# Ledger of designs, part 277: VHH binders against q9y6x5

Target 1, 379 residues: q9y6x5
Amino acid sequence: LPPKLLLVSFDGFRADYLKNYEFPHLQNFIKEGVLVEHVKNVFITKTFPNHYSIVTGLYEESHGIVANSMYDAVTKKHFSDSNDKDPFWWNEAVPIWVTNQLQENRSSAAAMWPGTDVPIHDTISSYFMNYNSSVSFEERLNNITMWLNNSNPPVTFATLYWEEPDASGHKYGPEDKENMSRVLKKIDDLIGDLVQRLKMLGLWENLNVIITSDHGMTQCSQDRLINLDSCIDHSYYTLIDLSPVAAILPKINRTEVYNKLKNCSPHMNVYLKEDIPNRFYYQHNDRIQPIILVADEGWTIVLNESSQKLGDHGYDNSLPSMHPFLAAHGPAFHKGYKHSTINIVDIYPMMCHILGLKPHPNNGTFGHTKCLLVDQWCI

## First folded at step 13 (VHH)

Design U61 (framework vhh_7uia_1)
Fold by ESMFold2-Fast, scan of step 13:
Structure U61 (fold): chain B 379 residues (1-379), chain A 123 residues (1-123)
Amino acid sequence: as target 1 above (379 residues)
Amino acid sequence: QLQLVETGGGLVKPGGSLRLSCVVSGFTFSSHAMAWVRQAPGKELEWVSSISGSGGYTYYEDSVKGRFTISTDNAKNTLYLQMSSLKPEDTAVYYCARTEYKYSGEWTPFDLWGQGTQVTVSS
């Protein structure tokens, strides 16, 4: 039978939650598998960009999903994360489910992973669910396990996406221990349900399972707002994305807009596109705007209004608060191994290796993940 | 015909309780997230609580947390807001609304609204 892999994302699962809360089901999963304590995600630390980086192994400037709200200066198209299914936005990369379907006689299945309900290079996931936040984790799991067990050609790559703890992280902030403990306990119970379902269906022993996330979460406050309207008048620019990374499209001379913004707040950095730090790998794409504003951790950029978010993400990817974790279990993985850090782009070449797929050129380094794998020699 | 019909509002003394109901028709509410939104006299609309279509996830505005409970009855296609320990500042028109959680970590703007039901908390 060909190797099989289920990739599960719990959106906004900050790595240090593992140290501050109890996860009995996740700990049992890790005891017989592997844990990567920190995954260094890509900039900007947002949902669509990082989910696409996981499945392509590319920085955002290379795969083209550079934010949850985008403008392409060449084609003059606008993108938002509200059900936009135009393949144009996704076609700058080849995600793993497309490669899986095209290289071997194999199928892919998806429960709402970003991009899986879009035909990319004329290929859509063999089985998929259209995004709907109201669909339960149990229904997503039932569909994925049905497809893993009953498909021809066989489903060898499956994805499952869940909105928590991101939704609650935004609402309550990561410092609200009472609410976050309740939310994280529910997630641990869902992990228990996942493992139980796979065991009951006879899938557990032969299936590789990765549990990860796209980013973390940091505490925000009404005391940490940057009012963009106090810096510059709306007539001088078009706002493409707001917070915590603002994407500014000038309506007048770019230098004039930059000069109005550059000294407006001590709690944001203002970059001309050419001056964006190289370490971000966030420069070489037409969807990256001429001026980018990057708020300091915990600061929110607003337009003469208050923010209701008590938690947010999108900040500098060097911040530990922005980092998720990765746990994995299955025949490809060692048992009881802990690793400190990998880059989120390293997940893609590791998954290609597990599935026996030839990876597309990518920014990941297979050597960073080889210590997790039983068929690799780890120095 | 897509429709939301709210009932259960009224006059109540401080410390009292009320249960608001919202009956939905023309769609399966379990396929959509639902919310309660209120508007106090002379003020902006304020989000109060949301529930996922599965009923598995509930969210509350901090000022009502521990006092209000949002729930659903799928068999009756009905959304509820159980309000306890009511305060004068809870006086508002309460609206049932349809929404959805976005990948961006934000709830979508409310696209289907009920007629509203008046809740007045006074001695």
Scores: ipSAE 0.036, ipTM 0.533, lowest interface PAE 6.4, mean pLDDT 90

Design U62 (framework vhh_7uia_1)
Fold by ESMFold2-Fast, scan of step 13:
Structure U62 (fold): chain B 379 residues (1-379), chain A 123 residues (1-123)
Amino acid sequence: as target 1 above (379 residues)
Amino acid sequence: QLQLVETGGGLVKPGGSLRLSCVVSGFTFSSYAMAWVRQAPGKELEWVSYISGSGGYTYYEDSVKGRFTISTDNAKNTLYLQMSSLKPEDTAVYYCARTEYKYSGEWTPFDLWGQGTQVTVSS
């Protein structure tokens, strides 16, 4: 019987939530599995980029999904919303479900993981759901478990995506303990439902399950705004992405635009593309704009307006507030093991190992995840 | 074909109570998050309350917390807003709306709207 893996993402689940709220169902999952307390994600700390990094093991400059809103300077194409199904944007990498289907001639299943409703290198997930935020967690779970039990060739890799706690994190902010407690308790209940469903179907003992997230969340405020209109007129540039990382395409001389922006706010760093810090691995792609603005944690970039967001992400990936966690359970994983930190790009080569797949060249280091696995020596 | 129909508005004195109802046709609540939004004369749209499709969590704007309660009756396909301790500042047209979340981290309310119901709080 081939090994099976279910990868679950709760969007925007900051690692620090585990220390500040009670998760009885998640705690029971971890007790008989493994916990990685912090996952250092890729820059920028946004949904599409980090979800694609998890399944490719690549930095954003290498896989090509460099933001949730993008412009490609060579082809003049725009990527601006969750319904963009043009394979052009996704074809700079090979995600694990494509490798699974082509290398081992097995099936993959997907409940709304970013990219799974797009044919990538002429290959789409064997079973998938088109993205629709209105579809319940229960319906996504019902489809995934049906496909895990009733497919030929067998589904060996499955993904499940859920929008919370990101949606509520934006609306309430992570410091709203009353509202966040309610949201996080509901997520814990969904984890309980997931485990119970897998047990009922006889899948639990033989299925590897990873629960993770793409990024965290930080508190924003009406008192922490950066108004670009105070520094530069709209006639000088085209705005590709705004906050908290602004992507600027100059309409005039690049140096003039840079000079107007460089002293705009003490709470924002302004970079020419070639001067973006090497530690971000955010430079070598045509979809990265000539000037990038990076706001300090908790600051929002605006165009002469107020912001209604009380929480946001996209900030420097060295910030603990931007880090998710990873928990896992199954025959591949130790029981009751706690690990401090891995890089989000390390998840891909670990998953390839579990599934017996040859990984495509990637930025992850398999050695970082060895201590989680029963068939490896921990060094 | 898809419709939201609000009822229950009217004129009430400060400190009074009203229950707004929104009857939905062509879909069920289990698949959609629902919101009450209001617009006072000459002002912008304001979120009042939100309830998830699962009924698992609710949200209230600070100005209405402790005074308003959102609920659903799935058997009747009806969304309610129970309003108590009403203030003149609560005077507005109240809309029932279906809402969506986008991967970009933005809520996109109003993919389906009711016609609105007028609530007037005055002496």
Scores: ipSAE 0.008, ipTM 0.284, lowest interface PAE 9.0, mean pLDDT 88

Design U63 (framework vhh_7uia_1)
Fold by ESMFold2-Fast, scan of step 13:
Structure U63 (fold): chain B 379 residues (1-379), chain A 123 residues (1-123)
Amino acid sequence: as target 1 above (379 residues)
Amino acid sequence: QLQLVETGGGLVKPGGSLRLSCVVSGFTFSSYAMAWVRQAPGKELEWVSRISGSGGYTYYEDSVKGRFTISTDNAKNTLYLQMSSLKPEDTAVYYCARTEYKYSGEWTPFDLWGQGTQVTVSS
């Protein structure tokens, strides 16, 4: 029987939550599997970009989903949720479910992973659910497990996406121990439900399961705002994305806009596109704007108003607060192994190896994840 | 130039209905997610509903789910909130707001606000 993989994302699950809260079900999962304590995500540390990096193995400048709001300077198209189903935005890369369906006679299944409801290179996930936040984790799990057991060609790659703890992280902030404790306990219970369902259906011993996330979360405050209107008049630029990474499209001379912004706040770095630090791998794409503003951790860029959010992400990917974790269990993985750090782009070539797929060219390094795998030699 | 103008508030009896409207200007309406946020007397701001610019994705706070419907008319640059089965606890100033939208329904900041419209539900 071909190898099978279920990839699960809990959005916004900061790595150090594992050290500050109790996760009995997740710890039982890890005891018989592997844990990567920190996953260094890609910049910017946002949902769409990092979810697409997980399944393509590419930096954002290479896969083209460079933010949750984008403008393409060549085609003059705008990306938002109103046109996120336009394949144009997703076609700069080939995600693993497309490769899975095209290289082998296999099916893919998806419960709301970003991009899975879009035809990419004329290929959509064989089974999928359109995004709807009202659909319970239980219903998503029921559909995924039904498709894993009852499909021809067989479903060999499945994804499951859940909005928490990100939604609560934004609403309450990660420092609200009472509310975060409740949310994280609920997530641990959902992990317990997942394991129990897979055992009950006879899937557990032969299915590889990865539990990961796209980014972390940091505390924000009404005392840490950067008012862009105090720096520059609206007539000088078009705003493509705002916070914590602002994307600025100048309407006048680029140097004049840059000069108005460069010393506006001690809590924001201002970059001309060519000066964006190489370590971000965030420069070589038409959807990256001529001027990028990067707020310091915990600071929010606003337009002469207050902010509702108490937590946020999108910040520098070197910050531990922005890092998720990765846990995995199944026939491909060692038991009881802990690893310190991998790059989020390394997940894709590892998953291709597990599924027996030839990866498309990518920015990941298979060697970084080989110690997790039973069929590989560590070193 | 960038502005949101709410209308349609008023006094209504419990069980009644109201439709709020928000006319936006100065930006590409369909490129942004829009929200309704309310503030009851003596309470903090509470988001009520959010909608994508396409109208394809909607989110509701649990207390209003099944009673309120958010919608947009992109040709008229107008956001609507249809409220039904109104309760005294729905009494609040209702604001329309612009937000960045994420696929996950993340709690993002509201970067542009209207002036608000008063809704009072009393017998």
Scores: ipSAE 0.000, ipTM 0.341, lowest interface PAE 10.2, mean pLDDT 88

Design U64 (framework vhh_7uia_1)
Fold by ESMFold2-Fast, scan of step 13:
Structure U64 (fold): chain B 379 residues (1-379), chain A 123 residues (1-123)
Amino acid sequence: as target 1 above (379 residues)
Amino acid sequence: QLQLVETGGGLVKPGGSLRLSCVVSGFTFSSYAMAWVRQAPGKELEWVSWISGSGGYTYYEDSVKGRFTISTDNAKNTLYLQMSSLKPEDTAVYYCARTEYKYSGEWTPFDLWGQGTQVTVSS
């Protein structure tokens, strides 16, 4: 039987939550598996970009999902999460479930991972659920485990996505210890349910399970707002994305728009596309707009209104507050091993190795994850 | 037809209880998060409680925790707010509101509101 892998994402699970809250079920999982304490994600530190980086091993400029809201100047198409099913946006990369289905006689299964309900390069996940935030974790888990046990060709790669703790992180902020404690306890209980379900179905001992996330969360405040309307009139530009990374499409000369923005606030950096720092790997794509504004951690860009968000993400990927973690268990992984840091793009070549797939060209480095794996020599 | 109808408000003495109901029509209840939002005299709108469409997650403002309970009956398309140990500070118009957590991590503004139901807590 081929090796099997279940990839689970808890959206917005900031790495240092592990140090500030109790996770008895997750700690039992880690005790018999591995923990990577910090995963350095890609810029911008948003849900769609980072979820696609996990399954492609590519920086955002390479895979084409450069934000949660995008505009393509050549085709005049606009992307938003209300209509993200156009394959055009996803076709600049080949995600692992497509590779899994095309290289071997194998199936993939998905419970709401971004992109899995879209035909990418004319290939859709063999089994999938259309995105609906109201579907319970239990129902997603029931479908995934049913497909892992009852499929021909066999399901060898499965994904499971859950919206928390991101939704609560936005609403309450990560410094709200009372509300975050409740949310994180519920997530730990769901991890317990996951492990129990896999054990009861006879899947636990032969299945590789990765639990990770796409980004962290930082505290925002009504005292830390940048009012873009005080900098520039709406008639001079089209706004493609707002906060904390604003994507500006000029309606007049680019230099004139840049000059109106560049000194507006000490709490944001204004970049012409060619001046975006190389370390972001956020420049070489038509969906990256001519001017990008990057707010400082905890600052929110607004249009002449207050923000109700007490937590946000999307900030500089060097910030520890933006980093998730990775935990894993299964026959491919050591037991009781802790590792400090990997890059989020490193997850893809590691998963390809576990599944015996030839990875597409990617920005990950297999060497960074070798120490997690039983079949590799750690030097 | 999209409609939210609140009932159950009224005058109650401190320490008393009320149950607010919001009957929903025209959309699939389980596809949306639902909230109770209140506006006290001379104050801004305040979130009171929130429930996910799956019913799996519930949230409360600090001032109402342990006193209020939000719940849904999907078969009856009804959202409830059970209010106990009511205080004069709970006096407000209570609104049933529809909201959505977007896949992109953004909260959608309240796009459907009921007419509100008045809750008055006084001796």
Scores: ipSAE 0.008, ipTM 0.339, lowest interface PAE 8.5, mean pLDDT 88

Design U65 (framework vhh_7uia_1)
Fold by ESMFold2-Fast, scan of step 13:
Structure U65 (fold): chain B 379 residues (1-379), chain A 123 residues (1-123)
Amino acid sequence: as target 1 above (379 residues)
Amino acid sequence: QLQLVETGGGLVKPGGSLRLSCVVSGFTFSSYAMAWVRQAPGKELEWVSHISGSGGYTYYEDSVKGRFTISTDNAKNTLYLQMSSLKPEDTAVYYCARTEYKYSGEWTPFDLWGQGTQVTVSS
């Protein structure tokens, strides 16, 4: 009856991994579907902000999840737990599962997508799993497929989140071909398992499936550190977020803190909030701090210590290393079509179109995704 | 109540093998990522290996890759480190440690440590 969509995220899957490693299962998926080679994500290129942008179609300043660690200067609340369930942080936008449940009188299901275990505008995903990183991909998949087949009202929108290759990207760095090859092969095997499970359950022919990610990964080094303690004393500020985008809350005059930081490193840009580049769309929210530090690609901001990370993300969203990809298969999508680039905020209006939902006002452009869809004309 | 107990250390000759064990109590060990961390005399703590609870992924420091194998036995609530082709530079106190992979894709600092077990590689 109604169209169905499963949205899958493999955290930290850099777009050019597709060119440098073999993915037989993913390539079979793409052969019968579509591939967008680069998705330009939102700034900052972090997990929570970009996952929420995918499902709202909004820039971070508009949806309110502006970092993985946040402080709201108006209410004086702190967001420091990755599984924080206070709706306050998520209520500045309406994610697609809420719209799905309210407009279409249908159910949503979630295996650990950020925000799905939180009541947002008094609406929580109809079926959901509380976040627990120890739960296997297989168990997440079993729950999602059970809910897709056995729900009333029917589940029409489902999400599935997986932590790799982000964890390995951080530990090994994306340039470690031996370790990354093993990790990416395991992910490809999980994609094979996903397709096989959907076929065995009779879901494959009628289900739209999107496989995407929130950001990429870049190589870091012990030779590329910015020691913030060498620039400014801790007594002058409160640190809200550290690297590679540092969020600074001054304890003294803002201009004095800015002057202490502005020439600290040639590998870091220092912005007063109102001077943050317009292209970032990262200014108009109380959770964006008065001073933001932005490290150059591959540079890590530290507090008088070495970094354990060999890979990181959060950098400028114009960098190709920060870009994920998008692959899709199903009755809504062309077969064997390749597209160069879309914006991550474009995914939301495309998904609304597939599900027959009226999108909330958003920053995406439906025209950017038309060539992917069978019911649309490609210019 | 939360406790990690390491055993299996000792004196071995270069090229030898040892298996370290870490018995965990007070929590479901399969719900956490577990790590082996070592400290050589007069040096900083060095991460050696860890195993995730999220699908059984294993990770190794480059100097031990191909020589060390991390594994778990859920029935025995035990973490292992099988060490082969041991070198004098592997001489260290080896600690079992607990960590958590956060929803944001980041690893937390180690929040629970064992007391350590001494490994000495010498002729």
Scores: ipSAE 0.177, ipTM 0.616, lowest interface PAE 5.6, mean pLDDT 90

Design U66 (framework vhh_7uia_1)
Fold by ESMFold2-Fast, scan of step 13:
Formats: C-alpha cells, structure tokens, sequence
Structure U66 (fold): chain B 379 residues (1-379), chain A 123 residues (1-123)
C-alpha cells in the first residue's frame, strides 16, 4: 500500500462559496475527510504564481513565477502564461513532481496543472497533457485515473486542473447568484463524478485526494476604475502587467514616473520596489518591476474608459475574498475534521510528508497542517 | 513580549500528586506545540509530555504514560501537567517550553522556555 496523492485544483474557488451555495458531493467528501476553511495565498493572488506556490512551498519572489505576465530585467525575456514553454521561467524552484520522480521507482502524472508541460531542471512530469482549455474534465480525469492504475514505475503523485469557477467569476462576478449557482452546481457534480470514478476503479480507499484552489474572486464594477492615462503618458513607461497589480518599467527617471503615479487615485497604492510591504514577500526577484501599483479590492486599473471585468483577483492576500479553501480525503487524513486557516505555502511540505519525500527548502511550516494528518499530533 | 511562567512545584512523597501550571503571555497555542521538559540531577533534558494548541492531541514519554496528564485552559492561557503516582525518579526541574515545525520535516529547538519549577519526590 504505497502512498499515492491526487491534487485537484478548481481555479478561483472562493472559500465563502462553501457557505453561500449547496455542495452535496463536496460536503460528503468533507464529512469523511478534512476541511481547511481558508487558505491564505501568496501575493500576487493570481493563477500561475499561486499554483506554483502550492507545488513548491515558496513565495513568488523565491520561485520566480511572480505574475501571469512577466519581464526579466537581466535577460530581457518576456513571459505570457498562455503559450510560453521556456524552462527559464520555472527553473528558480523544484516542484513536487520533479522531486517525486527523483526518488527511485516513482512516476508523476498531470492533467494540465501549470508548469507540468514544461521540463523543469531537465525533468518533465512522467505523464502529462499539454495545456488545452477545450479538453473536458472527464477526459482529464480518464487520463489521470488510467495513469494511476497502469504505470511502471507507479504514479504516486498526480495533478488535475480545471479552469472553473474562475472563468465564470470573471465573466459574471461572484455576486451574480443565478449564474454562479449554475457554475458551482456543475463543479459539485464534477466532484461527484471524480469520487464515483475512483470508487469504481478501486482507487478510493488507498488514494489521498486534495481538492483546493489558488485564489478567490471579488466583485468589480464600471464605477470602480482607475485610469492611468489621466496621470501619466504612455511614452514614459512600458507596461508589463496591468490589473489589479500593475507592473511598471520606467523609460525615464524612476522618481518622475513614481511622482506622476502616486497622486493618480485614492484607490491605488504606488510602490517603488524597495518600498513594497514586507508582508507581501514580493521584492527579491529580477522579474518584479521597479514600480508596482496595487489597486484596492474591487477596483480595476485601465488604460481607457472601460473594463469588461465583473470579477477579478490579484488583490492583497490578506483579503478573505482572495482566499480559497482546502478539502482532503484519504488514508493520511482525519475524518470529519475542520481547521480554520493555513498558508498556501504549507501545502507543499504536507504533501511531501504524505508521499515520504524530503522537501526542498521552502517557506511553508509543516506544523500548520499537522492537525489534518492521522500520523501526527497537531503540535 | 513572550513569556512562560511555571508554578506548582514542591516536595511530595512517593505515590503523591502535584499539578504544575504554566501561564503563557504574548502568543496563543493555535500555532505552537506546548511541552513539559524535565532535567533530573546529573541527566540530560527529557521530553515528558506535549500538547497541540488546537487539536487536543497529546503524547507522553513511556515512563509517565498513565501517570501524567497534560491539558490546557485557553481562556486562562495556561498549560497544566497533572502528575500522579509520583516516583523518586520523577525528581527534576520541570520546564514549560514552546516548539514548532518549520520548513518541511524539521522541529525547531524549544524556542521559548520558562524558568523552571523544582519537583522533589522524597520520603
């Protein structure tokens, strides 16, 4: 009975959705497992950064995926999350699937978790799917379960990523109860399908399953826009990332750009890189730009008079609206236990413990997750 | 200001009982394990018992199982060690201590200590 773990992410699943909507399948999963009500993610609260933090246990300044759009000042390279397969961006950390494969007689499998279709330190997930948003949840699940059941060396770590409810959260906003209810019910049905498939294949009793997310979602509005064009001309800077955290690369004197931006809006904080609050752990990396703009919750930074976003994320990681949850079930986990809060970087050392892996140095604290585990005192 | 203050030690006859108390200030038990550690004359520090801050999990050194009970009162920020069926071998200075597990797989050394309270088991 070798230790096996399936890590599932539903992108943009805000923690308080669990209190405001009904999830019969997820509640059955939790009843016989554990629930962490809030996971405090890393800043910035974006998809690629937080997914990489889950599997490395590192803050963004340490693992190097500091945004979904990046510029590296040393190499002059640009990154986009949609199609950039350059290992350069991912090589500042060692994700758990790489460490898993370095242990003798172990394989990893991945259905579209960010980074799993890229060779990192010359190691790619043993089984993987290239990212394609058109591939159904069922097809991703079919591949993962096939690989968990029919691999040599055995797959001991598997990941599965799904784009909802993030896509609908952006389109409708989290306060659209009718549309969000429909989307969240479908996600609950997918969780039901996952559990049923694992039971049918004889995997359920011996597999550890974690269901989590990378961030939450907050309501945006056309009445809450910050127009950068009202304060500074485009000729003074290059825009690396826009909203709600803008990454500004000055073309002129940095102090002049800063002075033009600092009075732009009462709903935006403007930081020189060295003045970024220490609590963000978002300073010590060449991919963090000289000036960072941080919008207040629900405010959108724009370069023209309109925005189409009804929901967004990326905001201050202290905001409960930015927090996901974590639920887990399996032989490593207690049954019927609820925990209030962990840090997203704590997931990595917990997963390493479950798999019997020695973790790389990381920012997580194993003690924070001990109460979830049957083989640990929660000390 | 982080501080641990132990009380309740004293002289007791073999087979007797004592309750040690440790008042904690400047933090809560939620993120930390609390432990009782003792040092007998001429011997090394020995873990006696530990308790989780939030989950109600406890563990004990084999020589004290069934005789000692660790507990907390979160409303009073106080850690207790109820000692029964005391033996001469339990004679030691008893310390209240804090520990934590940092950065995957490592326990920190006890990072905050009380001043200790003397327990003497003698006829």
Amino acid sequence: as target 1 above (379 residues)
Amino acid sequence: QLQLVETGGGLVKPGGSLRLSCVVSGFTFSSYAMAWVRQAPGKELEWVSAISGSGGYTYYEDSVKGRFTISTDNAKNTLYLQMSSLKPEDTAVYYCARTEYKYSGEWTPFDLWGQGTQVTVSS
Scores: ipSAE 0.000, ipTM 0.101, lowest interface PAE 20.3, mean pLDDT 86

Design U67 (framework vhh_7uia_1)
Fold by ESMFold2-Fast, scan of step 13:
Structure U67 (fold): chain B 379 residues (1-379), chain A 123 residues (1-123)
Amino acid sequence: as target 1 above (379 residues)
Amino acid sequence: QLQLVETGGGLVKPGGSLRLSCVVSGFTFSSYAMAWVRQAPGKELEWVSTISGSGGYTYYEDSVKGRFTISTDNAKNTLYLQMSSLKPEDTAVYYCARTEYKYSGEWTPFDLWGQGTQVTVSS
């Protein structure tokens, strides 16, 4: 009987929330499993890019989902996370559910993980839900557990996505202790519900469960705005993505646009594509625009308007505020083990190992996650 | 040229229902994400709901989930907000806006706004 894995994402769950709030259900999960205190995500620290990096083990320049809003200069196609299911955007990589279905004839199930409602390399998750934010966590969990127990060929890889605490992090900001406390307590209760459901269905002892997130969150303010309209007329460029990483497509000479932007704000770095820091691994893709602007932590780039965001992410991936965590439980994992840091791209080869799949070439290092696994030696 | 026109506001009693409409002119409605944003007297703008141009993705503020439904009629180039179980706290000017929105409800700049329609929930 093949091993099974459920991968759960709570969008925007900043790692240090674990230190500043109480999570009794998550603490019980970790006590009998493993905790990675910080996961260093990929740049840019946005939802679609990082969710796709988790399931491909690739940097954004390699998997092609380089932002939540994209433009491909070769095909002249536009992408938005709100309105585009075109496989074109997702086909530069092979996510783990596709590999799972094509190797050894296994099934995959998905409750709204980004990309799972799109055919990728002519393969869609065997069971999936179309994205709808109004669908409850309970309904998503009911479908996933039904598919884990009642599928042929067997579901061996399942994903579950939940929008919180990201939505509330944006609305209230992560420093709003009163509102964030309520949201995080609700999430902890959902984790309790998940564990209870798996136990009552007889899945808990033989299922590997990973709880993770794509990024963190930082506090923003109406006092920390960068107004691009103060520096450059919009007739000179097309804006592909705005904040906190702006993607600029020049309508005139690139050098002229760069010169207008380079001294626009002391709270923003301006890069020509070839000058983007190598440590970002954010350069070698046609969907990365000729000029990229990177706002300093907590600063919001705007077009002569106020921002509704009290919290945001997308910032430099070296910032601890951008880091999520990873917790896991199941037969593949040690019990009561804490690990300090892994890279988000390391999750993919670890998951392939647990499932017995041959990973596609990737940027992760299996050695970084060995200490989490009972069948491996980490020394 | 580009225009959003909201209608359907008015005075309702607590527990009542109301449907707001936003008629879009000058662009292809289905090509953009559309949102409802409200502002109560003396308060900041509050995002209420967003729908993708395809209608495949919907997002709601937590206080309105289960009570409000966002929908589109692409043939009529019209965005709707069906409001039920209205509370005094829902009293606000409601704006239709064009936007880009992420998967989990991240704010992006609203680049085109309607004039607003007043909703008052009072006895």
Scores: ipSAE 0.007, ipTM 0.303, lowest interface PAE 9.1, mean pLDDT 88

